# Ledger of designs, part 5: VH-VL binders against Ubiquitin carboxyl-terminal hydrolase 19 (USP19)

Target 1, 103 residues: Ubiquitin carboxyl-terminal hydrolase 19 (USP19), of Homo sapiens (Human) (o94966r282to384)
Amino acid sequence: LAFVKNDSYEKGPDSVVVHVYVKEICRDTSRVLFREQDFTLIFQTRDGNFLRLHPGCGPHTTFRWQVKLRNLIEPEQCTFCFTASRIDICLRKRQSQRWGGLE

## First folded at step 20 (VH-VL)

Design j1 (from h5 with heavy chain N59D)
Fold by OpenDDE, last read:
Structure j1 (fold): chain C 103 residues (1-103), chain A 122 residues (1-122), chain B 110 residues (1-110)
Amino acid sequence: as target 1 above (103 residues)
Amino acid sequence: QVQLVQSGAEVKKPGSSVKVSCKASGYTFESYAISWVRQAPGQGLEWMGGIIPFLGTADYAQKFQGRVTITADKSTSTAYMELSSLRSEDTAVYYCARTYEFGDSEYYFDYWGQGTTVTVSS
Amino acid sequence: QSVLTQPPSASGTPGQRVTISCSGSSSNIGSNYVNWYQQLPGTAPKLLIYSNNQRPSGVPDRFSGSKSGTSASLAISGLQSEDEADYYCAAWDDSLSGYVFGGGIKLTVL
């Protein structure tokens, strides 16, 4: 994936929260991988609106979205969770600093 | 803080089976694949297969297909490798390793267990 | 025997720059990222380089990786006695649908 609808905000001095807006994410086949300077969202979705934008793809298509971060994170302290309409990714900053953006 | 702790050394007879465990900690166990790599005495590294715990589906090297079974227990954050029909050539140190996998283009082991020595002898 | 080819041994003196080679094919190094592992005597392997040229935290910058075509290289600058170890290159192989290693190089620090 080149792009997926998302936004982010600073959560205190130590964290950045990323909201990825995809509905009906299949929780048992979706995950986020964290490295020092990027994260990768791997997911499947039944969201018809999302799938319509990706011809040839279906509910069992595995999508991958990788984000190169402008600052370093602590991979093992990062977390993610699913809601009905989005994925929330909490990035733990390696250094307490203002990011001003993800990429 | 990521740690992979494997079960102890095994001594087995030819024809038997061995099951090695790998307990993971310090990260979200379900999200990252676990691979098994073995090393015969004085030899190089050999990939056996891997599993993504959250998915429960394992991939195997063709050489071991039908003889190796890789499983994962999410409730205990433990991966297992069972090798059956053991032969002397299976004598080796067996490693589990956390695997970063992004498609097949990126695939590597960033954390390793301490290894489990399996000796097969009559 | 190994899908990826490495010379069996290499040596250098402290402070020297040494290069370790790894040759493969279009189905592995030619199409996928190369990784390098260091194995000190009697220990488990350690990730040294991933994705051709990326260093994990804790790996000194005197270690560097490169890839060109179906070959890869690991360069060690300012060789130290503690660098004496076995070094393995590795990559996914599309034709085998599996991960493959080089035969490993024993690096001796003289």
Scores: ipSAE 0.722, ipTM 0.926, lowest interface PAE 0.8, mean pLDDT 95
Fold by OpenDDE, fold request of step 22:
Structure j1 (fold): chain C 103 residues (1-103), chain A 122 residues (1-122), chain B 110 residues (1-110)
Amino acid sequence: as target 1 above (103 residues)
Amino acid sequence: QVQLVQSGAEVKKPGSSVKVSCKASGYTFESYAISWVRQAPGQGLEWMGGIIPFLGTADYAQKFQGRVTITADKSTSTAYMELSSLRSEDTAVYYCARTYEFGDSEYYFDYWGQGTTVTVSS
Amino acid sequence: QSVLTQPPSASGTPGQRVTISCSGSSSNIGSNYVNWYQQLPGTAPKLLIYSNNQRPSGVPDRFSGSKSGTSASLAISGLQSEDEADYYCAAWDDSLSGYVFGGGIKLTVL
């Protein structure tokens, strides 16, 4: 997956929150993997608008989106949660520093 | 911190079954795969299979197909490996390991259990 | 017996640079990332290198990995006595649909 609609903001000195805008994500088959220098969103969705942008894909297609991060994170302190319209990923910074962006 | 704590040593008779547990903590259990790797005395490492807990389905090495069953209990954050029809050559240390997988191109074990010794003898 | 091939043993003196080789095929090392594990005597393996050349936190930079074609290598600079261990290369194998290891190499620090 080359791109997925997203934005991010720094929440205090120690965290970055990433919003991934995909509707109707299957919570049972979606997850986020965290490493020191990146995270990977693995998900399925029934969002017709999203799927139309990806010909040949369907509700059971597993999408993968990996983001190489500008700075290091604490993988085990990172979290994610699903809403009806997006995935919220909370990244814990390894060092309290301004990022200026995800990548 | 990530920890994988395995069940204790087992002594089994040939033809019996053994079930080893691996309790995970310090991370989101259902998000990461768990693999099982064994090591016979004085030998190298051998991958047996793996499971992604939220999917509930496991992949197995061809060598162990039909004889090994890997399961995961999300409620207890515990993975299991059951090996049946035990034979002497199954004597080994069995390890569980948290598995990072991004497709099949990236696949590795970043955290390991302490190992469980299984001895098969008549 | 092992799908990936490693020499059974290697040795070096403290401070020396040693290189451990790992030979595979197009279906494993040629197509997928190589990982390295260190196993100290009587302990569980430890991830040393992942994705060909990446070091987990806590692994000294004197450890480095590289891959070319169907072969990979682990280099240890400034060899220390604590580096005496078994080292395993590993990769996913597309043809076997499974993870494969090298036979392991015993590194002795003289």
Scores: ipSAE 0.747, ipTM 0.930, lowest interface PAE 0.7, mean pLDDT 95
Fold by ESMFold2, last read:
Structure j1 (fold): chain C 103 residues (1-103), chain A 122 residues (1-122), chain B 110 residues (1-110)
Amino acid sequence: as target 1 above (103 residues)
Amino acid sequence: QVQLVQSGAEVKKPGSSVKVSCKASGYTFESYAISWVRQAPGQGLEWMGGIIPFLGTADYAQKFQGRVTITADKSTSTAYMELSSLRSEDTAVYYCARTYEFGDSEYYFDYWGQGTTVTVSS
Amino acid sequence: QSVLTQPPSASGTPGQRVTISCSGSSSNIGSNYVNWYQQLPGTAPKLLIYSNNQRPSGVPDRFSGSKSGTSASLAISGLQSEDEADYYCAAWDDSLSGYVFGGGIKLTVL
């Protein structure tokens, strides 16, 4: 599994937003997969700074980052978006409550 | 609801091949792996291999390496297992199973197909 | 022979507590989570316990799992006639790079 710089915050009682700081994401080969209490980011990147942290890896390497969540989500209501500098993930909570952390 | 529906029973001759299908529904097909597990008459369960549909990569048990091919078609939410060079000891019920995989240590089958009986006889 | 070792059979009477054992090694149970599957006669297996001690939705709390070192146990309290089935332990094995099952144990309810 890859180490990625990230942060998160709760957006009201119903959502958590996760930012994953990886540049130059290959959008056609990258995706976030959601399950009931986890998500998996699968990605490729051409960012030289990121690739230097992972010896032997290149733009063709597929990286995985998996997160076990503090509470349940609704997978079909979760979304993600790639930007030039990061990946934004929006998790829809199953129960309207504060989590106090991502996990 | 999660369902895995397998193709029907097969009777095959030694030396031939069999291809069993497993159609998944009720969940996001790419979010889970699919494994194949067989059970010979009166015997226990035996993992044959599995596939991660998003990546298209398959893992195989050493015993079946070179004889088994596992594939997935994302457009139809269907996984396939093909076993070649069949022998009488390959007579078994073949199950597909939805596989939860997380990290390096979690791997289990939370939903199973109904099974496909394959009989290998002369 | 199976990589994980289970006795071939066990029995109990209704209401009794029964413990089903599973022995492995450092490359499987010692390093990875243990799962349990129940197989009623003539049916597909069903996930009973995952990740050592977790119950899927719909599995009664009288089923419990535990793990110690390279061994695992499934306990069934309040045994019922419907619990008569084959039970398999399973885990990923790092040295084989594959998933391994116990040989299965037939539980008879007398």
Scores: ipSAE 0.533, ipTM 0.876, lowest interface PAE 2.1, mean pLDDT 91
Fold by OpenDDE, fold request of step 22:
Structure j1 (fold): chain C 103 residues (1-103), chain A 122 residues (1-122), chain B 110 residues (1-110)
Amino acid sequence: as target 1 above (103 residues)
Amino acid sequence: QVQLVQSGAEVKKPGSSVKVSCKASGYTFESYAISWVRQAPGQGLEWMGGIIPFLGTADYAQKFQGRVTITADKSTSTAYMELSSLRSEDTAVYYCARTYEFGDSEYYFDYWGQGTTVTVSS
Amino acid sequence: QSVLTQPPSASGTPGQRVTISCSGSSSNIGSNYVNWYQQLPGTAPKLLIYSNNQRPSGVPDRFSGSKSGTSASLAISGLQSEDEADYYCAAWDDSLSGYVFGGGIKLTVL
């Protein structure tokens, strides 16, 4: 997966929050993996608008989106949660510094 | 700190079953797969299978298909490996390992349990 | 026995550069990332290299991995006594639908 609609902001000096805008995420088949230099979103969705952009894919298609981060994170301190319209990923910075962006 | 703590050593008779546990901590248990790898005395490493706790589905090596069952309990952050119809050749150290999985192209074990010795003898 | 092929043993003196080879096929090393594990005597394996050439935190830069075609190599520079261990290459195998290991190399530091 090349791209997913998203934005991000720095929450205080120690965290970056990423919003991934995909509706109707299947919580039972979706997850986020964290490494020190990237994270990977693995998900399924019933979002018709999203699926229309991906011909041949359906609600049981597993999508994978990996983001290379410009700075290091603490993988085990990162979290994620699902809402009806998005996935919120909270990245814990390894060092308290301004990122200026996600990638 | 990521930790995988396995159950203690087992001594079993041929034909019986053994169930080894692997309690995980220090990370989001549900998100990461747990794999089982065994090592017979003086031999190399052998992958048995793995499970993604969140999904509850397990994959198995063809060699162990039908004889091994891998499960996960999200409420206790514990993975299990049950091997039935034990043979002397099943005598080995059994390891659980946290598995990073990005499709099939990227697949590796970044944290390991301490191992569980299973001895099968008459 | 093992799907991936490794020499059974290797040796070197402190300070030397040692290279450990791993040979596979198009269904494993040829198509998937190679990983390396270090197993000290009497201990559980440890991830040494992932995704061909990436080092996890805590692994010194004197360890390096490379991959070309259906073969992979682990290089250890500035060999130290503490490097005496078994080293395993590994990769996913598409034809077997499973993870496969090399036979392991016993590295002795003389």
Scores: ipSAE 0.739, ipTM 0.929, lowest interface PAE 0.7, mean pLDDT 95

Design j5 (from h5 with heavy chain F54Y N59D S105T)
Fold by OpenDDE, fold request of step 22:
Structure j5 (fold): chain C 103 residues (1-103), chain A 122 residues (1-122), chain B 110 residues (1-110)
Amino acid sequence: as target 1 above (103 residues)
Amino acid sequence: QVQLVQSGAEVKKPGSSVKVSCKASGYTFESYAISWVRQAPGQGLEWMGGIIPYLGTADYAQKFQGRVTITADKSTSTAYMELSSLRSEDTAVYYCARTYEFGDTEYYFDYWGQGTTVTVSS
Amino acid sequence: QSVLTQPPSASGTPGQRVTISCSGSSSNIGSNYVNWYQQLPGTAPKLLIYSNNQRPSGVPDRFSGSKSGTSASLAISGLQSEDEADYYCAAWDDSLSGYVFGGGIKLTVL
């Protein structure tokens, strides 16, 4: 997956919050994996609008979105949550510094 | 500390199969791929394939397609490599390696197991 | 035989700067990152350089990697006796859909 609608902002000096805008995420099969340099969003969705943008894919298609981060994170301190309309990812910075962007 | 501990040496007859295990620790097993690389005596390194645990799918070198099976058990943080129809040419040290993969851009082995010697002889 | 081409051997004296070459094609080195592995006698390989020129923690800065076109190079400055080992370049190959290694070069410290 090359791109998924998202935005991000720095929440204080220690965290970055990423919003991934995909509806109807299957919470049982979806998750975010964190590494020091990146995170990987793995998800399935029944979002018709999203699926229409990806021909040949369906509700059982596993999508993978990998993001190489500008700076290092603490994988064990990162979290994610599902909402009805998006996935919220909270990245814990390894160093308290301004990023100026996600990637 | 990241560690990959492989199973012990194997002596096999031609035509048989061997299954080597690789137990990973010190990191989130699901987050990294595991690759298998072998080295015949006095020869270079040869990539056999790799598996991404969170996908459950394995990629194989064309040379070994159909003869090698790579699996991963997330519950035990263990990867396996099974090679069938063994030949004398399969005599080698087999390594598992933690694999950093990022899309189709980065792919490298940052930690290695100690190696498993597999000897195929009549 | 190896997809990536390396000289079979190289040598240097302590303190010398040596360069190890690796030649590939547009489907591997030309398109993907090059990695380097060091293998001391009787041991498992060790990641020495990743992503063309990045050093893992613990690798001295006297090791450096570079890439240009379809070729890559590993430079070792201030050669030490402990550097005597086999060195392999490696990269993903798009045409083979697989990871490929160089034939390896044996570096002797005289």
Scores: ipSAE 0.892, ipTM 0.958, lowest interface PAE 0.5, mean pLDDT 96
Fold by ESMFold2, fold request of step 22:
Structure j5 (fold): chain C 103 residues (1-103), chain A 122 residues (1-122), chain B 110 residues (1-110)
Amino acid sequence: as target 1 above (103 residues)
Amino acid sequence: QVQLVQSGAEVKKPGSSVKVSCKASGYTFESYAISWVRQAPGQGLEWMGGIIPYLGTADYAQKFQGRVTITADKSTSTAYMELSSLRSEDTAVYYCARTYEFGDTEYYFDYWGQGTTVTVSS
Amino acid sequence: QSVLTQPPSASGTPGQRVTISCSGSSSNIGSNYVNWYQQLPGTAPKLLIYSNNQRPSGVPDRFSGSKSGTSASLAISGLQSEDEADYYCAAWDDSLSGYVFGGGIKLTVL
């Protein structure tokens, strides 16, 4: 289970945006899986600084970050994308309400 | 709707192998594990093993280690269980089940296939 | 026999409250969540209770689960004739590195 720098904010009553700060992510092998009240970020990275924190791991290691969410989401309406320095995850709330936090 | 549809019944001879398929639909296949559970006639449930597709990792009950192989094909949303060196006591109904797993604390079967009867006789 | 122990049968009358027990050890029920499955005759099992006491959607409130120490219980309030089935407790076992079921209990509604 990986520890990754992250933050999040609510985008209106129906969305939450999560930023995960991982550099040099391998886009071909990295992805986000969504379920009704959680998501799993699966990634590989070549970032030397990140790998240094995980002895025995390398660029071919598959890392996993799972988050149990405060409220329900619509998995098929959630999205993610990779940028140069982070992973942006957009969660679609099942019920339009403020969460007051991610978890 | 979440559905798990298994391959049809099989009659096998001792010493042979059987491979049962489990076609999943109605959800993102990679998001959940698939487990295999068998039930001999008049007996209880027995976990054989399972696969976590996003990790590519399969775990097996020690009783079946070396005889069972569990695989998954993401492109067809299908899991497979192959049991080799069949014996008469392997006669059972074999179920696949969608497995919710989270961290190291939660593991349960929320949707089940219809079952596949495997009969081992000479 | 089975790693988790259940009585082989139980019975009750409609409207009665029935409890179904499950005994394990520190390596399974004592350390891990307990789940319950219902199996109607001739059908596949169905998840009834997960993570000790949680109900999946569609499972009536009259089903409830609990655990204490190395034992777990399933309670059925307001027993109905359609509750006649086999009931299995289950949990992960750390020492066996595997998922274990109880032997099952046949509930008869008289």
Scores: ipSAE 0.532, ipTM 0.859, lowest interface PAE 2.0, mean pLDDT 91
Fold by OpenDDE, fold request of step 22:
Structure j5 (fold): chain C 103 residues (1-103), chain A 122 residues (1-122), chain B 110 residues (1-110)
Amino acid sequence: as target 1 above (103 residues)
Amino acid sequence: QVQLVQSGAEVKKPGSSVKVSCKASGYTFESYAISWVRQAPGQGLEWMGGIIPYLGTADYAQKFQGRVTITADKSTSTAYMELSSLRSEDTAVYYCARTYEFGDTEYYFDYWGQGTTVTVSS
Amino acid sequence: QSVLTQPPSASGTPGQRVTISCSGSSSNIGSNYVNWYQQLPGTAPKLLIYSNNQRPSGVPDRFSGSKSGTSASLAISGLQSEDEADYYCAAWDDSLSGYVFGGGIKLTVL
């Protein structure tokens, strides 16, 4: 997956919050995997608008979005949660520093 | 701390199969790929293939296509490499390695198992 | 036989700077990151350099990597006796859809 609608902001000196805008995410099969240098969003969605943008894909298609981060994170302290319209990812910075961007 | 612990040495007859295990710990197993690399006595390193646990699909070197099977069990954080139709040339130390993969950009082995010696002889 | 080409051996004296070369093609080194592995006698390889010039934690800064075109180089400054080992370059190969290694260089510290 080359791109998925998203935005991010730095929440205090120690965290970055990423919003991924995909509706109707299957919470049972979707998750975010964190590593020191990046995170990987793995998800399935029934969002017709999203699927129409990806011909040949369906509600059982597993999408993968990998993001190489500007700075290192603490994988075990990162979290994610689902809402009806987006996935919220909270990244814990390894170092308290300004990122100036996600990637 | 990241550790990869492999199963013990194997002695096999030609034509048989060997299955080597690699138990990972110290990190989230499904977050990293596992690759298998072998080294024949006095020879260099040779990549056999790798698997991304969260995808469940493995890539193989052309040389081993159809003869090697790489699997991963997330419930036990263990990767497996099964090599069939063994021949004397398969005598080697087999290593599993945690593989950092990022799309089609980066691919490298940052932690290695201790190696498993597989000897194929009549 | 190895896809990436390395001289079979190199040597240096303690304190010396030595360079280890690795040559490939447009489908591997030319288009993908180069990694370096150190293998001490009787041990498993370990990652020495990744992504052309990055050092994992624990690797001293006297080890450095560089890449230009279809070639890569590992430089070892302040050579020490414990540096005696085999060194392998490696990269993903687009044409083979697989990971490839150099033949390895035996570095002897005299």
Scores: ipSAE 0.893, ipTM 0.958, lowest interface PAE 0.5, mean pLDDT 96
Fold by ESMFold2, fold request of step 22:
Structure j5 (fold): chain C 103 residues (1-103), chain A 122 residues (1-122), chain B 110 residues (1-110)
Amino acid sequence: as target 1 above (103 residues)
Amino acid sequence: QVQLVQSGAEVKKPGSSVKVSCKASGYTFESYAISWVRQAPGQGLEWMGGIIPYLGTADYAQKFQGRVTITADKSTSTAYMELSSLRSEDTAVYYCARTYEFGDTEYYFDYWGQGTTVTVSS
Amino acid sequence: QSVLTQPPSASGTPGQRVTISCSGSSSNIGSNYVNWYQQLPGTAPKLLIYSNNQRPSGVPDRFSGSKSGTSASLAISGLQSEDEADYYCAAWDDSLSGYVFGGGIKLTVL
């Protein structure tokens, strides 16, 4: 649905870490879905600053962010976790190689 | 590896309903949509609708709006299609298909169920 | 009847190149990716070409797809007897908010 502030870096030849900067994530209703060459972040947030940037949205709104990846991943070996200020996504590369970028 | 297994053939009377199941395995069920496509004898393929499990949202072809209900049960990795007010022209093979969807421009069926024959006769 | 138009049949001999056409509109092929499905007699369809010109793994490279404007084509080079099947083009249609198929084309290998 909406663009989110993010960055990423390669952690060795086998993984990529993506940071998505959204505060006050509703952990019960938010998750990341992984496919062979993409992921989908589904989230709700109570962060007033974020919600003011998206008119008509509130804490009950489900936001979706999909990213098509530069190379293949192993969906079953990918993980995510929520912190107070961001979502950390760890992508396991299918082939041990540098990507040179996320998308 | 990816597999969609549908419920068995059904014979129904006009005016009744049918509910076809589609059991998915070999992938994370919530990560893909499921669509339903039918094919009357000797005819082409016709998309009926689909469901995106992580959104809980179903879309329906206009022709079937009001008669078709598509649902998904994550706990059993099973999608369902229920067609009501059956007519003889609803006699067809009904397929479920795993749907890759991305953004608003990519939408295709990469794995198909074996099909369920529904016959509507008096 | 069909939103996407395909000829009802085509034929060719082994080794020949055959091109199968599909005509649509700006609301479907003009704005969205075209996909192709092969249906062998008595079986479920299978994905043959996705996103205009991409082949899934296991599909021979003699199958190729292309799109120009509101029309799409499936080409089969080096035709083989096992290519005898029905072929469907398909795309999402923005105005109908739904997925549409061509009427299908029966390819006969003589």
Scores: ipSAE 0.517, ipTM 0.864, lowest interface PAE 2.1, mean pLDDT 90
Fold by ESMFold2, look of step 21:
Structure j5 (fold): chain C 103 residues (1-103), chain A 122 residues (1-122), chain B 110 residues (1-110)
Amino acid sequence: as target 1 above (103 residues)
Amino acid sequence: QVQLVQSGAEVKKPGSSVKVSCKASGYTFESYAISWVRQAPGQGLEWMGGIIPYLGTADYAQKFQGRVTITADKSTSTAYMELSSLRSEDTAVYYCARTYEFGDTEYYFDYWGQGTTVTVSS
Amino acid sequence: QSVLTQPPSASGTPGQRVTISCSGSSSNIGSNYVNWYQQLPGTAPKLLIYSNNQRPSGVPDRFSGSKSGTSASLAISGLQSEDEADYYCAAWDDSLSGYVFGGGIKLTVL
């Protein structure tokens, strides 16, 4: 299990955006898996600062971060993308409503 | 419409191996674990092990360590269980089950295959 | 024998409330969530209760679960003839590093 710096906000009644701050992510081995009320971020990183926080780990270590969500999502309509400094996750709400928080 | 469809019944001799397949549909295959549970005639349920497809790692019940191999093929959305060195007491119905796992505390089987009967006799 | 202990049978009449018990230890029920499975004759098991007391969609609210210490209970109110089945409690066991089931309890509706 990994500790990752993150924040989130609601984008209207239909979406939640999550930012996960992991640098130097290995795009071809990293991904986000969505379920009806959670997601799992699977990643590898070469970021030295991140790896120093996890003794015994290296660039080929597979990390995971799981989040249980406050409400249901539509897994097939959720997306993610990688940038140089973070991972952007867009959760599509199943019901158009305010959540008041991520989890 | 989550569905798990298992391969057909098998009759085996002692000392041989059996490999049972479990084809999943109606959900993103790698997002859930798959477990194998068996039930001997007139007996209760017995967990054999499971696999987390996105990690490719399998866990085995201690009783079956060394005799069972559980694998998954993401490209065909299919899990497999192979049991070797069969004995008559391995005669049972073998179920695959979609496994919800979260953190270290949640683990349960929300959808089950129809079962595969394996009979071991001379 | 089973790591989780259940009585082998129970019975009731339509409309009654029946409680099915499950006894474990600190390494399983005491530390981990309890789940319940229903198995009708000749069929695969079905998830009935997860995470101690949660009902999956499609499970009637007359089924309820609870947990106290190292023991768990499944209550069935308004018993109906279709409730005649085998019921299994289950949980992860930390010391065995594996999932364990109770021995099952056959519920008969008279």
Scores: ipSAE 0.535, ipTM 0.868, lowest interface PAE 1.9, mean pLDDT 91

